# VH-VL binders against Putative glutamine--fructose-6-phosphate aminotransferase [isomerizing]: the designs that were tried, part 4

Target 1, 262 residues: Putative glutamine--fructose-6-phosphate aminotransferase [isomerizing], of Saccharomyces cerevisiae (a2p2r3)
Amino acid sequence: MCGIFGYCNFLIEKTRGEIIDTLIEGLQALEYKEYDSSGISIQGDELESLNIYKQTGKISSLKEEIDLYNLNKNLPFISHCGIAHTRRATHGGLRRANCHPHNSDPSNEFVVVHNGVITNFANLKALLMAKGYVFKSDTDTECIPKLYKHIYDTSIELGYNLDFHVLTNLVLKELEGSYGLLCTSSHFPDEVVAARKGSPLVIGVKGKTDMDVNFVEVEYLDQEEDYLKLNTQTKSSGNVLAAAPVKYNTCLRKSPPFVHNT
Below, E stands for the ipSAE of ESMFold2; O stands for the ipSAE of OpenDDE; V2 stands for 0.75 times the mean of E and O plus 0.25 times the DockQ between their complexes.

## First folded at step 1 (VH-VL)

Design B04 (framework fv_becotatug; at its last look DockQ between E and O 0.41; V2 from the best seeds 0.00; counts 0 for: pae E 11.9 > 2)
Fold by ESMFold2-Fast, scan of step 1:
Structure B04 (fold): chain C 262 residues (1-262), chain A 124 residues (1-124), chain B 107 residues (1-107)
Amino acid sequence: as target 1 above (262 residues)
Amino acid sequence: QVQLQESGPGLVKPSETLSLTCTVSGGSISSYYVHWVRQAPGKGLEWLGVIYYSGSTDYNTPFTSRLTISVDTSKNQFSLKLSSVTAADTAVYYCAREYWVATGSGTYIYFDYWGQGTLVTVSS
Amino acid sequence: EIVLTQSPDFQSVTPKEKVTITCRASQSIGSSIHWYQQKPDQSPKLLIKYASQSFSGIPSRFSGSGSGTDFTLTINSLEAEDAATYYCHQSSSLPLTFGQGTKLEIK
């Protein structure tokens, strides 16, 4: 069991402190009493850099860990995508290295949070280790950001410049099993991809004119066939739902979406 | 100068497993996907399945329960196993290459190079 | 899933004539159609990719056109070596599918 949360602001200025607080609050809303580790990834101080903060224990332990870094919480971001995760005890003791998010390399070129089971991860890990990738955890999830990096690097070597959506499609072809995942990348600033197969994922969006408009919520209706439903509310007329088909992979960059998974 | 070459027994008995290999030379197999396509005598081309460089596979629906495609990266070889064969499985079997970096989509593309094909006859 | 229907099944033509082969998809596939030539006792050879792009080394007499559901392969002036069976192939979605083939015989 795990909780996945993402928060993006686009063209709505937020400070680093506000972003961290939103991610932590999202995780707290998803927290079960059985959860025993958590983590987040946010933009670092360098251009297009990504930082990962993670810790075993309750979410309060993660907050304490982040505070030790003495970050400039007043640093503003006009656009930013952050991702977050919390896990329940799975098998004996936990290690910090097994907490999400997981990364592709020390430069955090690709960062992933995930729930589900990647049934072919042993084969993917063997392939990636043969190509020089160093694995730090026992999780199946760690193969995902490393696979992103491998496919990205190969594409560049072959002379192709892929957008994040296309790169994600190539990664998803290599994955077997069930998943819900969010991925961010230093190569694709201000973007987050969300993908699912067999696991629920909920996307919430707030528009420019939301002072008097209730939250607009988009939900997947079918686990094996992706449909979105839109819920728009007024105080007088109640809820209105509309459904539309959606692909497994979604690139969120145009509006300030909230993305979370139970 | 990449080349693909199929090999395997030309005769298989009904109910047995058909086993073929595709050997790649002149390039790294981690740079592309390999598809298997067959052609019954006097008939058209039929797609069987694909293997990605991670070893993941997708099969055409009629073959899902009988077909296994695998890869041995140390030998630069792909294999196809088709179980419970009947006379209807008599065909020329091809392996074909797809460069996985598609222009603009990241989906499936054309087959730029094919093996020579190997005829498999299913008879007693 | 996606059915490709070629026409004609067979055509006998004189050298230097223009020939047109059509491929119709059961649903829209954009430009994800590719054309192959297969001569007797040989493997298929890619001629045209993405409906209209010539593969390297292919003579200019071969051209392709179309989008959506209707696609055409044209040979503008037949040569004797063009006697072959021609197949269309869609790469839009799994399972990948081929047309039934068009056999071209030169008189």
Scores: ipSAE 0.179, ipTM 0.621, lowest interface PAE 4.5, mean pLDDT 79
Fold by OpenDDE, look of step 2:
Structure B04 (fold): chain C 262 residues (1-262), chain A 124 residues (1-124), chain B 107 residues (1-107)
Amino acid sequence: as target 1 above (262 residues)
Amino acid sequence: QVQLQESGPGLVKPSETLSLTCTVSGGSISSYYVHWVRQAPGKGLEWLGVIYYSGSTDYNTPFTSRLTISVDTSKNQFSLKLSSVTAADTAVYYCAREYWVATGSGTYIYFDYWGQGTLVTVSS
Amino acid sequence: EIVLTQSPDFQSVTPKEKVTITCRASQSIGSSIHWYQQKPDQSPKLLIKYASQSFSGIPSRFSGSGSGTDFTLTINSLEAEDAATYYCHQSSSLPLTFGQGTKLEIK
């Protein structure tokens, strides 16, 4: 069984080192059995950059991997979102490429950790490959960040600037199966989205005051919402995946919903 | 549609090496895990081994010393070599494609496409 | 290795009858069991994946159930074309293993 862990500090200064330690400690706390791989994603040196560190083996291997990059661990972040994953594989070979987090592209526009099964992975992969996406792993999870990017890019092309929440909802509509999911993006600095369907997800909030939680929204979507009607008929290149109504249990967002002035 | 086809000699002498090829059509071989499974006459299915995308292999324990699975990407072929054959190695040999995905709940595999199989008889 | 034991080894049934084949694993494998049909002189064909999921193109009369160690393949309303040997297969761990097979004959 895989585990996902996210850590966000908001308006509380944390160093990169502290963030990394927290993520790693989180993974260690999830350790039920020997994991065969682990990984984290944290903000890069630039605001709109995400780094991914992942390795097969024990958590110690991940630490070693991170150390190879000689990161400035004293770099302070007033706000930051990091995500982490640990996995146990039964067979099929351990590949670093199959470790989480997974990215949308080499620039890490979207980064995802996932616990669960995307049952329509094959179909999604085929679709995304047809759109020019190159898959590096054999995981069902890899389709998720790529789907994020596809929908994002398409939306931009169509003149829509979606917030991370709406974008996530569009992605989730295309996913079948069960999942606990965390996603970060360079397009949405200091934001993380969390979604669950079937898989458990626990959210903890620590604040000085009760007001500190006001920026964290948990949405329970029981109804079909039409967030974006993309006219797919006119532009052959902009086929946003027709979102089938999919019920998901919860969505966590940091920012208020984007009001499309259409 | 992905198709697999086994080919090789139908007869091999004892102590010799059995060599088979699995030709894949309808897709890139680099995108498939391929397994070899054999079936002795009137018997069940026996897993022999697997070759992964990377070219790495796993073999069933009884065959670790005798079995070699390889890939030739230029020919879209997988190869099986089984050395020091005996009459016990007489079987229909299948190559099968593995559907493989690593998920948050584990790794899942099943054989979605099989070759037609090729009979190999070990006889003097 | 995980040993899969099927029951029965052989069954002769009349068309339109319900057939049940069982597969027992020597240890818990969750849902990592698959069912194959093999007709004479043919390669195995995937019927059911992950205990209960029908593979594409498989008739609805085929169904699977079970978890852990005990699994069942059910054929509702047997057709003459269903005469074959059926194998369960586990993918929980290496080495991959198969049941010994259940030969189904139709009267």
Scores: ipSAE 0.406, ipTM 0.715, lowest interface PAE 1.0, mean pLDDT 86
Fold by ESMFold2, look of step 2:
Structure B04 (fold): chain C 262 residues (1-262), chain A 124 residues (1-124), chain B 107 residues (1-107)
Amino acid sequence: as target 1 above (262 residues)
Amino acid sequence: QVQLQESGPGLVKPSETLSLTCTVSGGSISSYYVHWVRQAPGKGLEWLGVIYYSGSTDYNTPFTSRLTISVDTSKNQFSLKLSSVTAADTAVYYCAREYWVATGSGTYIYFDYWGQGTLVTVSS
Amino acid sequence: EIVLTQSPDFQSVTPKEKVTITCRASQSIGSSIHWYQQKPDQSPKLLIKYASQSFSGIPSRFSGSGSGTDFTLTINSLEAEDAATYYCHQSSSLPLTFGQGTKLEIK
């Protein structure tokens, strides 16, 4: 099984080391035995910057990749959104460029992790290449962050300043196939967007109290409302884990901010 | 438009090496993977192995010591060699092209084009 | 290794009938299953990819469904030309494996 994991702390201080450890633990909880690739994205040293760390093989290979950067693991963040991805062992096509997360551009303005199949990716790739985007991977997923950036840049040129939710809706309208995705952006530094269509997605919420959560059941309203109803249960202390798929026959347009129950 | 054609000797003696070539026409082989699949007379399909654009290979477990798959991209050709053959290796041998996609959920493979197949008989 | 078990092994059918072929995987493979048709003295031809997506040029009477471990190929109105052996194929894990085949004959 593949796994998408996101971890957000809002107005509760966590160090970079704690954030990395939480993301890695989240990935390990999603798979018991073997991975063929893994990756994370976190904020960098500069405000509003995003860094991607990813590698083929076991999660230990990802840890080694991260260690090469000699990061300041004590750097504190009062609010932070990180995303992570892992895949089960499959054959072939393994190279670091094909690992998630995927970015929009060298500055990592948009970063995405995704489960599913984008059936029109060949057409999207051709369109984006014609607009000057450079693809580094063979994945369908790489089209998503590049499409985010294209639509975002176009909106700025036209004099708009789109909310992340609105931008995401425009991106999703261009995608065909199935997806469960998380997107972060340097343009929206304290936000994460979660979206799904035909692929499982689980959201966990932890308040200031040490509640155990495995997953939070998500309700998607069909009547133009973008509200998520959350029901929290934890099997381990102090961490938010994605443990079980749930399927609702609705489309998500935007995820809400995570709310701490104090 | 894309076509694959297997070629090679149809008769191989026991203990010798079976050697086949798959020639691709109607497109370049630099952007996809070719697999080898065989089918013993009256039996089902058996996957043998694949070669990736990196030159790496994966072989089905029973064949790891006997099978070699290679590619010559300048000639649009894939080669299969199976050493130490026995009568159990008598089969129709196919090359098959995959449309390879690394998706958000993993790597998915389906074979969009198959060669005609070539029968290889192992007999003394 | 993932074992694919097809049912039935053989079916004799009359034209215009609905035919259902099943494929069961020994472990979950999501939608990573593909269906092939092999007519006598021919190579396999792709019908359905990713459980339910038709390959280009495939007649609409062929459809696929399922997810996880249980998959179905359906021929809604069988034509005489559909007499063939049908194979499912999984691409979730190496080694790649095929079902044992389902032979359809016209009587």
Scores: ipSAE 0.000, ipTM 0.451, lowest interface PAE 11.9, mean pLDDT 76
ESMFold2 (binder alone), look of step 2: mean pLDDT 87; pTM 0.905

Design B05 (framework fv_becotatug)
Fold by ESMFold2-Fast, scan of step 1:
Structure B05 (fold): chain C 262 residues (1-262), chain A 128 residues (1-128), chain B 107 residues (1-107)
Amino acid sequence: as target 1 above (262 residues)
Amino acid sequence: QVQLQESGPGLVKPSETLSLTCTVSGGSISSYYVHWVRQAPGKGLEWLGVIYYSGSTDYNTPFTSRLTISVDTSKNQFSLKLSSVTAADTAVYYCARGSTVYVTSGSTEYYVASFDYWGQGTLVTVSS
Amino acid sequence: EIVLTQSPDFQSVTPKEKVTITCRASQSIGSSIHWYQQKPDQSPKLLIKYASQSFSGIPSRFSGSGSGTDFTLTINSLEAEDAATYYCHQSSSLPLTFGQGTKLEIK
C-alpha cells in the first residue's frame, strides 16, 4: 500500500521549514495506511534544483534524516511545489534505494512519487537501459522519471519546447497498468503534475488569504490515461492554479493558454 | 543524418501476410516514434499506424484487425505486418520518424506529430 | 475522422510566379497542420510543420499560414525544381490524415 501527498504554495510565502512540516504532516494524515518507508522532494538551495530525502522505517526516521542535513529552514519561497510518499514494500523489497521519490538522474531533473503497478515496466527499463540510463532500484516506479528525461531530451533535440503537461501526456502514452503519480522537475519550477489511470485523486485549493481549503472537481482529459486538468478560474497572472494539503493527493499546474517565462 | 530504410518482398500473394522492416541508422537524434504510411500507385498518402517507446501502438481504423506494428530495439528495426492482403493493398510503403505530442486547448486534446524523416519507400505488389 | 480538402488539385505555373495551395479541415485542428513535397518516385519531404514553422534546410520561398480550419502553403517566386505534388497532413487527432494532394507542373 502506498500513499502520495503533494503540497504547493503559489504567491503565498512559506519557509522551507513550513513546507517540510506540511509534507510530513500530510504523510501522517494518510488514514489507515501502514508503511515501511517514506520520502519527500523539495526545492534545493539553487532556484531550479530539487533535493530528495528518503528513509526506511516510520516517518520519524525520515524526519531525523532530514534534520541531519542542517537545512536553512528559514529560507522563504514565494512559490514551491513539493511531493511526498509513504511506501509498503511491493516491488523490490525494503531498501532505501527502493523508497520514493525516484529520480531521472543525479541532478534530479525529474522526480516522481507513484502508487500502483506499471505492467510494462520491464520493457521500459530495457529500452531505457539501452539508452544508457542506470537503474539503482528494483521498483517499477524508477522507469517513470527516466522516461520523462528521455522524452524531454529527445524533444529538445527535435526542437520542441514542451509545456510540462504536454510532456506528461507523452509519458502517459508509454505507461500501462494502473497508477497515480506526482512529478516535479527542475525544468518546470513552480509546477507539479498529477496523473492517474484507474486510481482516484483528490485536489484541494486554498486561496491566497488564510481561508478554508476548497476541493476542486477536475476534468479528465483521457478516460483511460488521465492527465488531470483543473477547472478553477485563473487566480493570478493568466494561470489556472489549485493546490493544498489533502488526505491522499494534491496537484498544482500552470495551464494554457498563457505562456510566460521567468 | 538520420536515415530510414524499408525492406521486404516486392510481391505478396492474395490472402497472405505482408511483412516489412524499417531500419533506422545514423544521426544524433534517437526516436522510438515510428509511423507507417502507404501510397497506392497514382494516389495520395494514407496513414497506417504508429509505435511508441513502450511498444504501444495506434492504428488507423480500417486496419485494426489486420495490422501489427512492432519494434526490436536491439536492432533499431521496426516491423509492419498486414494480414489477409488483397490487390487493394498494392502500394508503396513508407516508414517515417515523428515525435508524438499531446496538446490540450480548452477541453479538447490534440495529438501532434510531424514526419521529419522518411524512408525511401518499398513497392509491394499483391498479385497471384 | 478529420477530412482535409486541398485546392487546387492541379495547377500549371510559370517560374517566378507566386503559388498558393490551400488545405481545409472538416473541423478545427488549431495549428496541427504539416506540409510535404513529393517528387515522382521519391519519398515525401517535410517543408513546414505546425502551420508556419519551416523545417531545416527548406528554402525561404516556402511559407505556411493559417489556424483552425483554413491553412495555406505559399511558394514565393516558384522555381523549376518545385514541380511536385504537395500534401497537407493533420496531427490534431487520430487517425492522422492527409489531404488529397496538389500537383504543380512548371510551364
Scores: ipSAE 0.000, ipTM 0.464, lowest interface PAE 11.0, mean pLDDT 75

Design B06 (framework fv_becotatug)
Fold by ESMFold2-Fast, scan of step 1:
Structure B06 (fold): chain C 262 residues (1-262), chain A 118 residues (1-118), chain B 107 residues (1-107)
Amino acid sequence: as target 1 above (262 residues)
Amino acid sequence: QVQLQESGPGLVKPSETLSLTCTVSGGSISSYYVHWVRQAPGKGLEWLGVIYYSGSTDYNTPFTSRLTISVDTSKNQFSLKLSSVTAADTAVYYCARWRYGLGYFDYWGQGTLVTVSS
Amino acid sequence: EIVLTQSPDFQSVTPKEKVTITCRASQSIGSSIHWYQQKPDQSPKLLIKYASQSFSGIPSRFSGSGSGTDFTLTINSLEAEDAATYYCHQSYSWPLTFGQGTKLEIK
């Protein structure tokens, strides 16, 4: 019901303008006539900062909104992870505050795009509000980045340094329902987490200078969604640039796409 | 100081349901997750499952069809029910605390021995 | 599941000796390993958390080290009260798992 897109570059320098254009093009490839809002998150001007741009209407409305910010489009990144989303109003209605990405706090420490339904979000929201979190939207998605921040802050207060992968596992264990999500964080500036349970998502990756840029859609094969396949309509001519999902989550790191991690 | 205490019948007949309660004192149940761990006589520790502060649960794969963990917030009590027990379920059962966001058991109950025998 | 293999299974040691217990994970788990001491007929007690951090009140003779797949618990100068079974535990991935245990006897 929603479109989720992420784009990371590793060992290939890209300007902010190129990154924004890639995210927008990814969303345009996913656009349906019934989609009524879109947004992206990219690194800001400050080191390790994250910015969110989102707007109701067609993707062209988002592009116009971004253009009004007079961003330095020539700023280079040798490593960058951006996330993007396009949405049909199914919960909360058509309001900018209900568009994805959603954030944990005003400094955007955790930023999330999400597809699906979190069936226990009312309970999570009540618990987080009791801990002092202020919700700005009426979507279920907003509980996710706030849950990330709560768990992260608690771990830091008690002297622990959690990997983004471990933090994500703890967050996912609190969520019920179906979801596909991407999360970025100012605390993990060269990483993006991709996680799913019962929902599809799209991830684009670009490696060394000898690789082509293209967009890849991943489609589940069995009823429990243990395995995924490439969507043939989005694959390149001989070069497929897709991050393989793990059974429940994937963390993309600042490394060559062909390096195997254990 | 936070304390956890297990209670329940020490003897359960084969094919019946094992029912245990963990009572927590000295802290808010919203500040941690409660896990259940068991230990067969002379053997090592085996993780059974957890209940999160959202009320969600997760169970170790061998127990998914037989295990239910629940919470009664009015009594500050956590319950474990294990159905269709056999002699292999004879063990000391512990409840243990994990502060949310942290991956270690800082406090354990004293444990309760459950013998499955006719 | 992540399998944790401890070595040795059993060791009989003299008081004041240095003891090393190892725990090997079947895959990389960062620093998400914790060590517990269990005395006969008692519940486990946390000694070391996140590979190398001492839990409050634990004697300085206990220390932990390691990262990735290989972890070590060291007792620098063994005391009589250290007779116990020691377990490593990983919190990196679900389901949570424990090593098989290392039993130390003092004689």
Scores: ipSAE 0.005, ipTM 0.474, lowest interface PAE 11.4, mean pLDDT 77

Design B07 (framework fv_becotatug)
Fold by ESMFold2-Fast, scan of step 1:
Structure B07 (fold): chain C 262 residues (1-262), chain A 119 residues (1-119), chain B 107 residues (1-107)
Amino acid sequence: as target 1 above (262 residues)
Amino acid sequence: QVQLQESGPGLVKPSETLSLTCTVSGGSISSYYVHWVRQAPGKGLEWLGVIYYSGSTDYNTPFTSRLTISVDTSKNQFSLKLSSVTAADTAVYYCARGWYRSPLYFDYWGQGTLVTVSS
Amino acid sequence: EIVLTQSPDFQSVTPKEKVTITCRASQSIGSSIHWYQQKPDQSPKLLIKYASQSFSGIPSRFSGSGSGTDFTLTINSLEAEDAATYYCHQSSSWPYTFGQGTKLEIK
């Protein structure tokens, strides 16, 4: 079993410390007795860079790991999309390399957290390895960010400049199984994509003047696969929470003031 | 290191358009949001609007119909145009920089330019 | 819009005194308050961002505190060069607003 959580701020400034605290609190809210690893991905110090922090054990082990990096917790972000994950080891055993998030390459061009099963991952892994991708883990999840990178690079070679949502739709067409995922990318610094196939996923939005989280209904582009794009390019500001919990959050409110691009 | 410099006419006639430029040096303009702030004589600071180097703008509500902020990337210049001016628009006008990752506090300011609206 | 009210409007102070300037927001703004110093005929200069974070190069005698609706700027030991008008500024809600200013005059 796994839990996924995302947190974005849009035109509302948050410090790195506040962002990390929010992601960890989100993971704690999704916590169940038998999780045995956790991780987060946040933006790094350089423009458009992404960092990954992950560790085996309880969430307290992840906090301890993050503290070892002596991060500038006061570094501000007017726009930031972070993703987070808790995992119970079922495939690939208990190793740091098997914790989420997973990346596409050493530069973290695409970073993914995932819940569920990718049933065709062995075939995808073989294809990607033949194309030069190096796998560090035994998980099925790792094929996802590498598939993003492969499709992205191929599109660039063919002269296309794809939007993140179009790229995600192409990736989802290649994935089989039942899953939920969040993806961030250095190529799309103000965006996060959330996608599901068969698994529940809840998106909440907290407006700039709201005290409570609002439920947002999003256009789905693929009838066979649900897809959500959240875009900080809108003139609306607020905080966005996304989660695929073990149980639904029934405390979300519906509010029309938030607008986003799909 | 980073410098912002305003320039424009010191005197503008009522009903005309006020035009100011802000020149940025000492860094890439792609790393900046440029804000415009004014200060009427004996009054406090008033935020007018902001532009990012891509051309995206936001304006304070009382000015949306009269204010245009633009960027000329070839000259590293940002411009403010305020139409239909009156004596109430007499003020020192500042441009100020917000950093790309945190654009909402103003870490460096231009020296300011006084604009008097008078016949 | 969010209204920021500063206190005092004016204060005449002696060197080495501890000075406290307050800024009250009409609604909660978290920590999204910034403080500027403006000397006569000069542009404003950033002192403190996000309620308590000192901007680079600012003397340690300046500090900020507060959260929610009540914020303070403290000058622990006033220097003659600190004669200026001080402004708070909120970035929590559009449109961004400033306080009316607090003028400090050195005796």
Scores: ipSAE 0.000, ipTM 0.460, lowest interface PAE 11.9, mean pLDDT 78

Design B08 (framework fv_becotatug)
Fold by ESMFold2-Fast, scan of step 1:
Structure B08 (fold): chain C 262 residues (1-262), chain A 118 residues (1-118), chain B 107 residues (1-107)
Amino acid sequence: as target 1 above (262 residues)
Amino acid sequence: QVQLQESGPGLVKPSETLSLTCTVSGGSISSYYVHWVRQAPGKGLEWLGVIYYSGSTDYNTPFTSRLTISVDTSKNQFSLKLSSVTAADTAVYYCARDWEYYDLFDYWGQGTLVTVSS
Amino acid sequence: EIVLTQSPDFQSVTPKEKVTITCRASQSIGSSIHWYQQKPDQSPKLLIKYASQSFSGIPSRFSGSGSGTDFTLTINSLEAEDAATYYCHQSSSWPLTFGQGTKLEIK
C-alpha cells in the first residue's frame, strides 16, 4: 500500500521550505499505518534541475534526511511543481533504491511517483535494459520514467518537438494494468502531468480569486483512463493539489460531489 | 564459484592515470553490478563508484571528474581509471559484486595495492 | 553524506568473552546497515545485512540489532579466528559510506 501527492504553485510565490512542508503534510494526510518509506522531488538549485529526496522508515525519517541537506529554505519560487510518495514494501526490499520517486537517469530528466500495478513491466524493463537503461530498483514503477526518456529521445532524434501531454499519451499507450501517476521533467519546467487507469485521482485547484488553469485531456485514452496536464500559463495565481491513495486502485473513478448539467 | 581478481601496476607516478582491471571467473558478468572500493594504508573503506551491466556508472562526489569505470563483457572484465593521481590515492583497490542489486557486497576481489610515488 | 561512527576504535579481548561493537549514523537509515569482517591482508567479508539478518554461512555467535541511528554487532563468545577489523556500511542513501572500523585483538 502506497499514496501519491503533488503540489504546484502558479503565480503565487512560495519558498522552498513552504513547498517541502506542504508535500510532507500531504503525505502525512495520506499516511497508512504500515507505511515504511517516503520521498519527494522538488526543483534543485540549478535552472530546470530536479532533486529527489527519499528514505526508508516513517515520514519523520524523510524530514530528518531533508534537513541534513541544509537546503536554502528561503529560496522563492513564483511557479513550482513538486511530487511525493509514501510506500509499503510489497515489491522489492526495504532500501532507498526501492523508494519513490523514481528517475529516468542520473540527471533526473523525468521523475515519477506511482501507485498501482504495471502488469507488463517485466517486458518493458527487458526492452529498456537492451537499450542501455540501468535499473536500480525492483519496483515496476522504475520502467515509467525510463520509458518517458526513451520515447522523448527517440522523438527528438526523429525531429519532433513534443508537448509534455503528447509525450505522456505515448507513454500511457505502452503501459498495461492499473495505475495512478504524477510525472515532472527538467525538459518541461513548471509542468506536471497526472494520469490514471483503474485508480481514482483527486485534483484540487485553489486560488485567491476564481482560478483559470489549463487542463488538457490526452487523446485516444481508454474509457477508464484519465490524464491531466497543468500549465503555469495560468491567468490567475493559485495552488494545485493532486493525490491518489493506493486503497482506491481497485475502484472505479469517484463520482463528483455535486451535480452538473454535463 | 564466482571469483573477482584485480590487476594492474603497483606503482604510478603523480599526475599519471591509475589503470586497474577486475577479471571475473566462474560466471558471466552480463547481469552484474560491480563496485570499486579503496582502502588507504591504516584507514577505512571508501566507496568510489559502481558500474551497472548496461555500462552506466555512478561515482562518489570527490571522484566524479577523475574516475572512469568501464566493462568489457567479451572478456568478463571491469576496468577502473583514475586520472591526475597524487600520493593521497595510494591505497588497496578492490572490486566487489553487488548482492542482488541491494548496494551491499557479497564477493570481493583480493585487492591490489597501488602506490603513488615519484 | 551519511557519516557512520563506530565505537570502540580498538579493543583487546579474551577468548569466550562477549563483544559489542556500535555504529551510529548521522541521520536515520531505517535498517539499512550491514556489517563486514576484514582480517589482516584479506578482503572484507559480509557478516550481517539489514541490521539483523545473518549472511549465508556466518556462525551463530554473530548477531546484529538496532534501527534508525543506533546499531550494534554482537559476538556472543569470541573465538581466536575473530581477530579482525569490523566495518559497518549504510545503503540507505548515496553515496554509500562505511564506518571508520573497530579493530579486535585477541590475547
Scores: ipSAE 0.000, ipTM 0.402, lowest interface PAE 14.1, mean pLDDT 77

